# VH-VL binders against Uncharacterized protein mtre-1 (mtre-1), part 32

Target 1, 142 residues: Uncharacterized protein mtre-1 (mtre-1), of Caenorhabditis elegans (q09347)
Amino acid sequence: YHQYRELKCSTPTNSIRGGPDRAECHLVLKAEELETGRPVPTGLGCWQEDHDGEEREYCDIVCPKSHTVFISYIDQGHRACFNFITYQVEKRNDEHVLWRSGKCLNSTVNYRIGCKFDDPFETQFKSDNEIFAHLRARARRV
Key: E = the ipSAE of ESMFold2; O = the ipSAE of OpenDDE; V2 = 0.75 times the mean of E and O plus 0.25 times the DockQ between their complexes.

## First folded at step 24 (VH-VL; framework fv_umesolerbart)

Design k2 (from y5 with heavy chain S30D; at its last look DockQ between E and O 0.74; V2 from the best seeds 0.00; counts 0 for: pae O 3.7 > 2)
Fold by OpenDDE, look of step 24:
Structure k2 (fold): chain C 142 residues (1-142), chain A 123 residues (1-123), chain B 107 residues (1-107)
Amino acid sequence: as target 1 above (142 residues)
Amino acid sequence: EVQLVESGGDLVQPGGSLRLSCAASGFTFDDYDMNWVRQAPGKGLEWVSFISGYGSYIYYADSVKGRFTISRDNAKKSLYLQMTSLRAEDTAVYYCARESYDFGTDSYAFDIWGQGTLVTVSS
Amino acid sequence: EIVMTQSPATLSVSPGERATLSCRASQSVSSYLAWYQQKPGQAPRRLIYGASTRATGIPARFSGSGSGTEFTLTISSLQSEDFAIYYCQQHYNWPFTFGGGTKVEIK
């Protein structure tokens, strides 16, 4: 079973170059890779952490219990976000997150992410509201 | 060899439409952001439009917004510029230009240019 | 938009002499500044990127310097093939903008 996610990060002016403005990310939930998808409310699912003196922004990609997570493509404005040094998908417990750092935090970029599950994703979340609640809970834990 | 080749330039009447093409070869097309740059006869360079590697991000110069549409077909390694409502001031040589990024210097440049194709808008 | 201003508009230089071209940005473009050379009937050619990095194949006599709002292209010893129009361009923000160009002509 597959699900897809699109993490869309954009600066206020939609500048794709590094600058003073921090990008804000929106997660889009997709059952099919190329569908329009369902947007997650802004402000949910992302948080900041310090990692060895470097600021990172983490975003939950909402693929819990996924056994396989992969980036299908990256459409970055600022190519700094193309380098794996400035972003990565990692698993934290049963959750998968995508973090960004460095100049990627202040640039526009889109990530397409695929998640594979042993069971239908709908068995984990019965509605988008449940997903949103999950993200809110996640944010509060940070 | 890395190469860009523009085509489609023609003489058109004001208000007319024209579609330019740029064929890329010698590199992985979808890894690069592409641009159109134009140059009116005897004038300087003017950026026209930008499209990201997968087409998710598109930008236009104010002078062409609402009239020009940039697009790309990565399977065909082709860049396009659909021009509508053409004006005399759109008369120019139109270049497609590849924008490269250098990780070492964290900088951009138009590193590959086509030979250009002439668009003349005249009654 | 970020306005790029090049000066002088025309620079008359004798072969073998030093040519200094200026490019000013109305606001900081960091190092997202490129220089291009264009000869008559030809497409522009990248000379410098990142304000100071010489592109592959570009002679050592070409050098770029500056950051933020002030940039300079220097041709240490002008050769006959260097007579052309030079443009600076910022890649920092939308819309991308070019300077008006500096024509380097033979004195």
Scores: ipSAE 0.074, ipTM 0.754, lowest interface PAE 3.7, mean pLDDT 91
Fold by ESMFold2, look of step 24:
Structure k2 (fold): chain C 142 residues (1-142), chain A 123 residues (1-123), chain B 107 residues (1-107)
Amino acid sequence: as target 1 above (142 residues)
Amino acid sequence: EVQLVESGGDLVQPGGSLRLSCAASGFTFDDYDMNWVRQAPGKGLEWVSFISGYGSYIYYADSVKGRFTISRDNAKKSLYLQMTSLRAEDTAVYYCARESYDFGTDSYAFDIWGQGTLVTVSS
Amino acid sequence: EIVMTQSPATLSVSPGERATLSCRASQSVSSYLAWYQQKPGQAPRRLIYGASTRATGIPARFSGSGSGTEFTLTISSLQSEDFAIYYCQQHYNWPFTFGGGTKVEIK
């Protein structure tokens, strides 16, 4: 069973490179790869943590209990995002998160993500309202 | 061998349309942002348009907005410029250019250029 | 749009002499600046990126400096192959504009 996500991060002036403004991210939920998808409100499910002295912003990509999560590609207006260096998908128990660090935090970037499950995604969340409630709880847990 | 080859330049009437192509070889095309740059005979370089590696981000010079459309086909390793409502001022050699990025210095340049294709707009 | 202004438009220099080319931006472009060389009948060639980093294969006589709004390309001890037109370009914000060029000619 497949689900798809886009994580879209934008600075206020999305074409400026190396500017001082932090990007804000929102998730787009997709049941099929090519559909427009259902946007999650900006900022829900993202938070900051220190990791070995480096600030990271983590975003829940809503692929719980997925056995396979992969990034198909990223597309960047500012090319400071590099896998394993300034971003990565990380598994935390039953959840998958994407973190960003360094200059990637100030970059406009689109991540296209696939998730594969043993069971249909709808067994985890029955509605988008349940997804949003989950993400609001994530934002409060910083 | 890294190479960019433009094609499709021609003589066209004012108000006409033309499609330019740029064929890429010798590198992973999807990983690179691409640009069109033009140069009128005897004049300087003018940036025309940008498209990101997967097409999420597209920018145009004001002089061509609404008339030109940049696109890419990563499966065919090709970049395109669809030009419409052509004017005498669009007469130029059109280059496609690969934009490189250096992570260590956080900086950019057009590191690979094609040899250009001539577009002439004349009545 | 960020306007890039190059000066002088033409620079007459004898072989073996030093050439200094200026590029000014209407707004800060940080160090997001590249320099190109173009010879007659040829596509431009990358020389410098990041304002001061020499591209691979470019001779040491080419150097760049500056940040923000003021940038300089210096060519020490000009050789016969260096007589060309030089362009700066900012990569900070679209449109990614070029300067008008400086033609370096044999005096």
Scores: ipSAE 0.471, ipTM 0.829, lowest interface PAE 2.3, mean pLDDT 90
ESMFold2 (binder alone), look of step 24: mean pLDDT 93; pTM 0.946

Design k3 (from y5 with heavy chain D33A; at its last look DockQ between E and O 0.79; V2 from the best seeds 0.00; counts 0 for: pae O 9.2 > 2)
Fold by ESMFold2, look of step 24:
Structure k3 (fold): chain C 142 residues (1-142), chain A 123 residues (1-123), chain B 107 residues (1-107)
Amino acid sequence: as target 1 above (142 residues)
Amino acid sequence: EVQLVESGGDLVQPGGSLRLSCAASGFTFSDYAMNWVRQAPGKGLEWVSFISGYGSYIYYADSVKGRFTISRDNAKKSLYLQMTSLRAEDTAVYYCARESYDFGTDSYAFDIWGQGTLVTVSS
Amino acid sequence: EIVMTQSPATLSVSPGERATLSCRASQSVSSYLAWYQQKPGQAPRRLIYGASTRATGIPARFSGSGSGTEFTLTISSLQSEDFAIYYCQQHYNWPFTFGGGTKVEIK
C-alpha cells in the first residue's frame, strides 16, 4: 500500500537559499501520487533538536509502521539541502521523520516522499483530525 | 559532450509572440536549474529567468514578468521561453545557461551556455 | 534588485601587462560572485566562481578576490587571447544581476 507526502518549506520572502530567516515547512498528505493532497498546518509536527552540536529541525512525515520510506525527488531554488549532510529521512521509535540542518533550514525546498505499508494507511488514522491531533501531541512533547 | 542549443529566434512585430527552445544533451537535465540570459546588440548581459530542476521554483526579471513564461520538459531534455507582448527593448540574443554548484566553496555560476538565438522586435 | 557596477568600462592594456577589473555590488553578496569572459561572436565563458576560485581549465594568470560588496578580477600577464569583455554576476539572490562589463582592449 502506498502513500505520498510533500514537505514544502518556504522562507518569508521565498529567498532562494541560505537567507537570514528560518524556513517554515508544512506537510501535504496524498493517498495517490497525482492528487493535490491535504495540507497539514504549517509547523505542525516539527520540532528542533541539537545533534552533535548541530541544530536540526525534525518533521514527522506521517508514515508510521511503514516498511519503506524514500524521497523520490527534492526540488530547490539554489541547492542547499544535501542528503546525509543537511537532511535525511530517519526512522525513530517506529516513526519516520525528516530532519534538516545548516543552510537547508533557511532555504525554500520541496520534498516528494513515498511511503510503503503492509496494511492500508487508513487502519491507523480514522480521519485527518486524528492525524492533526497526533502531530499536535508531538509538538507539545518537544 | 555537454551541449545547449537554442532555437526559435526570429523577426517579430511589437506585440507579437515567440517561443524559444533550448535542447540539452550530455548531462542529466533534471539535476540542474536552468536560466535564460539576454544580450541586446552592443550591450551587456541581462538575466531573464530561472527554473529549478523540477520546476517548483521559477523567477523572472521585473522587465519580463507577466509577459514571458519559462518552462522545461525533463523527458525531452528541453527548456522553453514563451514570450508574448514583445517590445522593441526585448530585441537581443537569448542564451540558455546551465547553473553549476560547487559544494566545496558553496558557490554557483553558469558553467555551460548555448550559442544564443536572435530575437528582433521591429516593425 | 542588487545592482552590479563594473569599472572601468574600457581598459586599454599592452600584452604582458597586468589588468585589474573592478566589480561593486549595491549590497553584500557575500562571496556569491562569478566572472565571465566573452569574446566577439561567442557566448560567455565561466572564469571565476565563489569570488576567487578558478574554474577548471582557466589559466593561472586569472585571479579573483573580494567579498561583500567589492570584487576584483586580475589578469597578471595579459595574453593576446585575453582581449575580451569581462562580466561579473552575483548569485546571492534573484534577480541574478550582471555588471555592465569591462572591455579589455590592446593599448
Scores: ipSAE 0.101, ipTM 0.719, lowest interface PAE 5.9, mean pLDDT 88
Fold by OpenDDE, look of step 24:
Structure k3 (fold): chain C 142 residues (1-142), chain A 123 residues (1-123), chain B 107 residues (1-107)
Amino acid sequence: as target 1 above (142 residues)
Amino acid sequence: EVQLVESGGDLVQPGGSLRLSCAASGFTFSDYAMNWVRQAPGKGLEWVSFISGYGSYIYYADSVKGRFTISRDNAKKSLYLQMTSLRAEDTAVYYCARESYDFGTDSYAFDIWGQGTLVTVSS
Amino acid sequence: EIVMTQSPATLSVSPGERATLSCRASQSVSSYLAWYQQKPGQAPRRLIYGASTRATGIPARFSGSGSGTEFTLTISSLQSEDFAIYYCQQHYNWPFTFGGGTKVEIK
């Protein structure tokens, strides 16, 4: 079983190489990679943490219990986000998050993420509202 | 060998339309943002348009906004520029240029250029 | 837009002499500045990127310096093949903009 996610991060000026403005991200839930998908309300599911003195923003990509998470592609006009350097998909317990740091935080970028499951994703959440509630409870954009 | 080859340049009347193509080879096309840059006869270089690797981010010079449309087909490794409402001042050699990023220096440049294709807008 | 101003418009130098080309930005472009060389009938060629990094295959006589609003391209000892038009370009912000170019011609 598989699901896809699109994490869309944008700055007010659509800066693609970094800038003064922090990007705002929102998640799109997709059953299939190329479908339009279902957007998660803005402001949910992302939070800030300090990691060894460096600010990171984490976003829940809503792939709990996924055994395989991969980034299928990144769409960025200019390279400011680099895997394992200024962003990474990380497994935390049974959840998967994508963190960004450095110039990636202030850059417009789109991620397409695939998640593979042993069981249908629909069995993990009863509805999108439940997903949104989960994200609201877990993390809110400050 | 990394290469860009433009085509489609022609003589057209004012108000006309023209579609330019740029064929890329020798590299993973989708990994790079692509640009159109033009040069009027005897003049300097002018950036025209930008398109990101997967086309999600597009930018235009004010001089061509609303008239030109940049697009790409990554499967065909091709960049396009659909030009409409052409004006005499659009007369130029049009270059496609690959934009690269160097992580070490955190810098950008047009590192690969095509040979250019001439567009002439004249009545 | 960020206006890039190159000076002089034309630079006459003798072979073997030092050529110094200036590029100024109307506002800071940090180090997002590239230099290109263009010979008649040819496409531009990247010389310098990141203001001071020489591209692969570019002779050591070419060097770039500067940051912010003031940039310089230097050709330490001009060779016959160096007579061309040189353009600077900022990649800092939209729209991307080129300088007007400096024509380096033989004195």
Scores: ipSAE 0.009, ipTM 0.642, lowest interface PAE 9.2, mean pLDDT 91
ESMFold2 (binder alone), look of step 24: mean pLDDT 93; pTM 0.949

Design k4 (from y5 with heavy chain D33E G53S; at its last fold request DockQ between E and O 0.04; V2 from the best seeds 0.00; counts 0 for: placed apart)
Fold by OpenDDE, fold request of step 27:
Structure k4 (fold): chain C 142 residues (1-142), chain A 123 residues (1-123), chain B 107 residues (1-107)
Amino acid sequence: as target 1 above (142 residues)
Amino acid sequence: EVQLVESGGDLVQPGGSLRLSCAASGFTFSDYEMNWVRQAPGKGLEWVSFISSYGSYIYYADSVKGRFTISRDNAKKSLYLQMTSLRAEDTAVYYCARESYDFGTDSYAFDIWGQGTLVTVSS
Amino acid sequence: EIVMTQSPATLSVSPGERATLSCRASQSVSSYLAWYQQKPGQAPRRLIYGASTRATGIPARFSGSGSGTEFTLTISSLQSEDFAIYYCQQHYNWPFTFGGGTKVEIK
């Protein structure tokens, strides 16, 4: 079983190099990679943390209990968001999150993320509202 | 017609218990997150508790945490608030409120309110 | 918690005049801000959501503006039925919090 997520982060200047403005991100839930998908309320499931003196913004990608999470797409030619450097998918317990740091925080970037499950994803949440509630359980960016 | 109707309000002594109910009609109850909001006499509005569509996520105001329990029965289209260890400061009109999300505006609000039910805690 | 502060506590306005109500959040709530109207003996009624969108059936004289930490509810020309208490409320983070309310009364 698989699901896809799209994390869309945007800055006013559409900077791909890191501009002066913090990007705003929103998540899109997809059953298939190339479908339009279902949008999640903006800002839900994203929060800030300090990691060894570096600010990171974490976003829940809503792939709990996924055994395989992979980035299937990132904007080509990006000059601020680099895997394992300024962004990464991280597993925390049964949850998966994507963090960004450095100039990636202030960059326009689009991710597509694939999640594989042992059981249908629909068994984890009874509705999208429950998903939204799940995300609302996360701290919000200050 | 979309409607919420609270019931169960009563006069109780401090330390007592009371269970409020909210009956929903005119909409698919399970599609909406529900909340309790209270208002002490002559005072402002205070959020009390939240419950997600299927009850998986629940939140309480610190003022009622550990004493109040929110629950819902989607089959009965009902919202409940079990109150225990009631205090004088719990005296208020208790409203059930439907929370809705609008994708077009990307925003939440309490779009439907019940008429409220009065809970009076007094010795 | 996010503290919502409304000002003034009481606003005296003559019919036909403009009423401007302020709501300040102790931290950003983005646009997750709603305004409610409450008349005596009645339940609150949603007026504005998303900081600036009028709810269905709400007259055009009501408008909301702002984002982040500063919000304003404006009644362009106060009508007799508009004398009430108005509350702002944030849906941005837990716990949900209301402002203390602004009572709009007749001057």
Scores: ipSAE 0.855, ipTM 0.933, lowest interface PAE 0.5, mean pLDDT 96
Fold by ESMFold2, fold request of step 27:
Structure k4 (fold): chain C 142 residues (1-142), chain A 123 residues (1-123), chain B 107 residues (1-107)
Amino acid sequence: as target 1 above (142 residues)
Amino acid sequence: EVQLVESGGDLVQPGGSLRLSCAASGFTFSDYEMNWVRQAPGKGLEWVSFISSYGSYIYYADSVKGRFTISRDNAKKSLYLQMTSLRAEDTAVYYCARESYDFGTDSYAFDIWGQGTLVTVSS
Amino acid sequence: EIVMTQSPATLSVSPGERATLSCRASQSVSSYLAWYQQKPGQAPRRLIYGASTRATGIPARFSGSGSGTEFTLTISSLQSEDFAIYYCQQHYNWPFTFGGGTKVEIK
């Protein structure tokens, strides 16, 4: 069983490279790889943590209990996002997050992500409103 | 050998259309942003258009916006420029260029250029 | 749009002498600046990127400096093959504009 995600991060003027403004991200939910998808509100499901003196911004990509998560491609307006250095997908408990750091925090970038599950995704969330509620509930606990 | 080869340049009347192609070989095409640059006879270089590796980000010079459409087909390792409503001032040699990025220095340049294809717009 | 202004338009210099080419941006482009060389009938050739980093295979006599709005390309001992037109280009923001060029010629 497959699900797809697009994480879209944009600076206010997405054509500027190396500028001072932080990118803001929103997730796009897709049941099929080649569909327009359903947007999650900008910033929802994203938060900041300090990791050994380096600021990171984490975004929940909504692939809970997925056994396999892969990035099918990354498309950049500014190429400051480099795998394992300034971004990575990592597993936290039964959830998967994508973090960004360094110059990638100020970069316009689009991630296309695939998730593989043992059970249909719909068994975990019956609607997008349930997904949004889950993401809002996480924010209130931090 | 890493190379870019443009084609499709021709003589066309004002208001006409042309489609330029750029064939890439010797490198992984989908890893690179691509650009079109033009040069009128005896004149300097003018940046025309940009497309990101998978097409999420596309930019045009104001002089061509609304008339030219950049696209790419990563499976065919090809870049395209669809030109419409051509004007005399569009007469130029059109180059496709690969954009390189050096992460260590955080800097860009066009490191691979084709030899160009001539577009002539005249009555 | 960021306007790139090159000066002089033409630079006459004797072989073996130093040539200094100027490029000015209408607003800061940080160090997102490249220099190219173009000879008649040929596509441009990358010389310098990041304002000051010489591309692989470019002779040591070429050097670049500057940041922000003011940049220079220096050819420390001009050779016969260096007579060409030189362009700067900013990569900071679209349109990724070129300067008007500086023609380096004998004399």
Scores: ipSAE 0.507, ipTM 0.843, lowest interface PAE 1.9, mean pLDDT 90
ESMFold2, look of step 24: ipSAE 0.496; ipTM 0.845
ESMFold2 (binder alone), look of step 24: mean pLDDT 93; pTM 0.948
OpenDDE, look of step 24: ipSAE 0.018; ipTM 0.647
ESMFold2, fold request of step 27: ipSAE 0.184, 0.483; ipTM 0.741, 0.843
ESMFold2 (binder alone), fold request of step 27: mean pLDDT 93, 93, 93; pTM 0.949, 0.948, 0.947
OpenDDE, fold request of step 27: ipSAE 0.799, 0.051; ipTM 0.932, 0.722

Design k5 (from y5 with heavy chain Y101W; at its last look DockQ between E and O 0.74; V2 from the best seeds 0.00; counts 0 for: pae E 8.0 > 2)
Fold by ESMFold2, look of step 24:
Structure k5 (fold): chain C 142 residues (1-142), chain A 123 residues (1-123), chain B 107 residues (1-107)
Amino acid sequence: as target 1 above (142 residues)
Amino acid sequence: EVQLVESGGDLVQPGGSLRLSCAASGFTFSDYDMNWVRQAPGKGLEWVSFISGYGSYIYYADSVKGRFTISRDNAKKSLYLQMTSLRAEDTAVYYCARESWDFGTDSYAFDIWGQGTLVTVSS
Amino acid sequence: EIVMTQSPATLSVSPGERATLSCRASQSVSSYLAWYQQKPGQAPRRLIYGASTRATGIPARFSGSGSGTEFTLTISSLQSEDFAIYYCQQHYNWPFTFGGGTKVEIK
């Protein structure tokens, strides 16, 4: 069973070369890869942590209990977002998060993400309101 | 060998339209952001437009915004500039340029340029 | 828009002497600054990127320095082939503007 996500991060000026402003991200929920999808409110499900003295911003991509998560596509104006260096998908318990660091935090970038499940996604969330509640609870846990 | 070849420059009347092409070879085209740069006869360089490797980010100089459209076809390894409402001040040699990124220094420059194609707009 | 201002517009220099070209940005571009050389009838050629890194094949007499808003290209001993027009360009943010150019000519 497949679900898809788009994580869209943009700065206020749509800067592509690591300008002074932080990008704000929002997740888009998709049942099929190329559909328009259903947007999550900007910033919901994202938070900051320090990792070895470097700030990272983590975003929950809403693929719980997924056995496989992959980034199928990334588009950016410059290579501030480099896999394993300034971004990566990371598994935490039964959840998957995407983190960004360094110049990637201040860059406009678009990720397309696929998630593979053993059971239909609807067994975990019956509505978008349940997804939003989960994401709000995530913020309180950090 | 890494190469960019522009084509499509011509003599056009004011208000006319023209489409420029840039054929890329010798490298993985979709990995590179691409730019158009122009140079009026006897004048300096003017950046015209940018398109990211997969085409999601497109920017224009104010002087051409609304009149020019940049596009790319990664399957054909080709970059395009569709020009409309042409003016005398658009007369220039048009270059396509590949934007390079050096990982070690995290720095950018236009490392490969085409030979240029001349666009002349005259009444 | 980030305005790039080059000075002087024309620099007359004897062969073997030092040339110093200036480029100023209207706001910080960090070290995202490149220098190009252009000879008549040719496309520009990349000389320096990252403000101070020479491109492969560029002679050691070319050096770049600066960061933020003020940048310098120095040619330590001008050769006959160095008489050309030089442009700086910022690639920090769109529009990726060029300076107006500095023509280096034989005195």
Scores: ipSAE 0.024, ipTM 0.639, lowest interface PAE 8.0, mean pLDDT 87
Fold by OpenDDE, look of step 24:
Structure k5 (fold): chain C 142 residues (1-142), chain A 123 residues (1-123), chain B 107 residues (1-107)
Amino acid sequence: as target 1 above (142 residues)
Amino acid sequence: EVQLVESGGDLVQPGGSLRLSCAASGFTFSDYDMNWVRQAPGKGLEWVSFISGYGSYIYYADSVKGRFTISRDNAKKSLYLQMTSLRAEDTAVYYCARESWDFGTDSYAFDIWGQGTLVTVSS
Amino acid sequence: EIVMTQSPATLSVSPGERATLSCRASQSVSSYLAWYQQKPGQAPRRLIYGASTRATGIPARFSGSGSGTEFTLTISSLQSEDFAIYYCQQHYNWPFTFGGGTKVEIK
C-alpha cells in the first residue's frame, strides 16, 4: 500500500534564493502520487529543534508505521535544499519526519515523498480530521 | 552538445495569440529551471517567465502576467510560452534560457541560451 | 522589483585598455549577480556568475567583483572581440531583472 506526500515550503516572497525570510511549510496528503491531494493546515505538524547547535525544522510527513519512505523528487525551483546535508527524512519511533536546516530553512522547496505500508493507510486514520488531530498532538510532544 | 532551440515566432495582430516552443537537447531537461527572456528590437534584455524543473513553481513578469503561460513537457524536453492578448510592446526576440545552480558558489545564472525566435505584433 | 542600473550606458575604450563596467542594485542581491555579453545578432553569453566567478571558457581578462548593491565587471585588456553590450542580472528575487546594459565600443 502506498501513500504520497508533498511538503511545500515557501518564503513570503516565494524567492528561490537564500534570504532573510524563513520558509513556511505545509503538507499535502495524497492517496495517488499525481493527484492534487488534500492540504494540511499551514503550520500544523512542523516544529523547530536544536541539533548539536544547528537549528532544524522538523515536519511530520504522516507516514506512521511505514516500512519504506522515499523521496520521489525535489523540485529544482530552488536547489538550496537539494543536498542531503540540508535536509533528511528521519524515522523517529514509528513516525517519519523530514527536517531541514541551514539555507534550506530560508528557501522555497517542494518535496514529494512516498510511503509504503503493510496495511491500508486508512486503517490508521479514519479521516483527515484525525490526521490533523494527530499532528496537533505531535506538536505538543515536542 | 547542450543546446536550446526556440521556434514559433511569427507576425501576429494585436490581441492575437502565439505559442512559442523551446527544444532542449544534450542534458537532462527536468534537472533545470527554465526561463523565457525577451529583447525588443534595439533594446535590452527583459526576463519574462520562470518555470522550475517539475513545474511546481512558476513566475511571470508583471508585463505579461495574466496573458502569458509558461509550461514544460519534460518527456519531450520542451519548454513552451503561450502568449495571448498580444500587444505591440510584446514585439521582441524571445530566448529560452537554462538556469543553472553552482553548488560551490551557491549562485545562479542563465548558462545556456537559444538563438531566439522573433515575435512581431503589428496591425 | 529590484532595479538594476548599469553605467555608463556607453563606454568607449581603445583596444588593449582596461574597461570597467558598473552595475548597481536598488537593494541587496547578495552575490546573486550574473554578467552577460551580447554581440550583434547573437544570443547573450554568460560571463560571470555569483558576482565574481568566471564561467567556463571565459578568458581571464574578464573579472567580476562586488556584493550587495555594487558590482563591477572588468576587462583588463580589451580585445577586438570584446566590443559588445554587457548586461548584469540579479537572480536574488522575483522578478528577475536585468540592467539596461553597457555598450562597449571602440574608441
Scores: ipSAE 0.021, ipTM 0.671, lowest interface PAE 6.7, mean pLDDT 91
ESMFold2 (binder alone), look of step 24: mean pLDDT 93; pTM 0.945

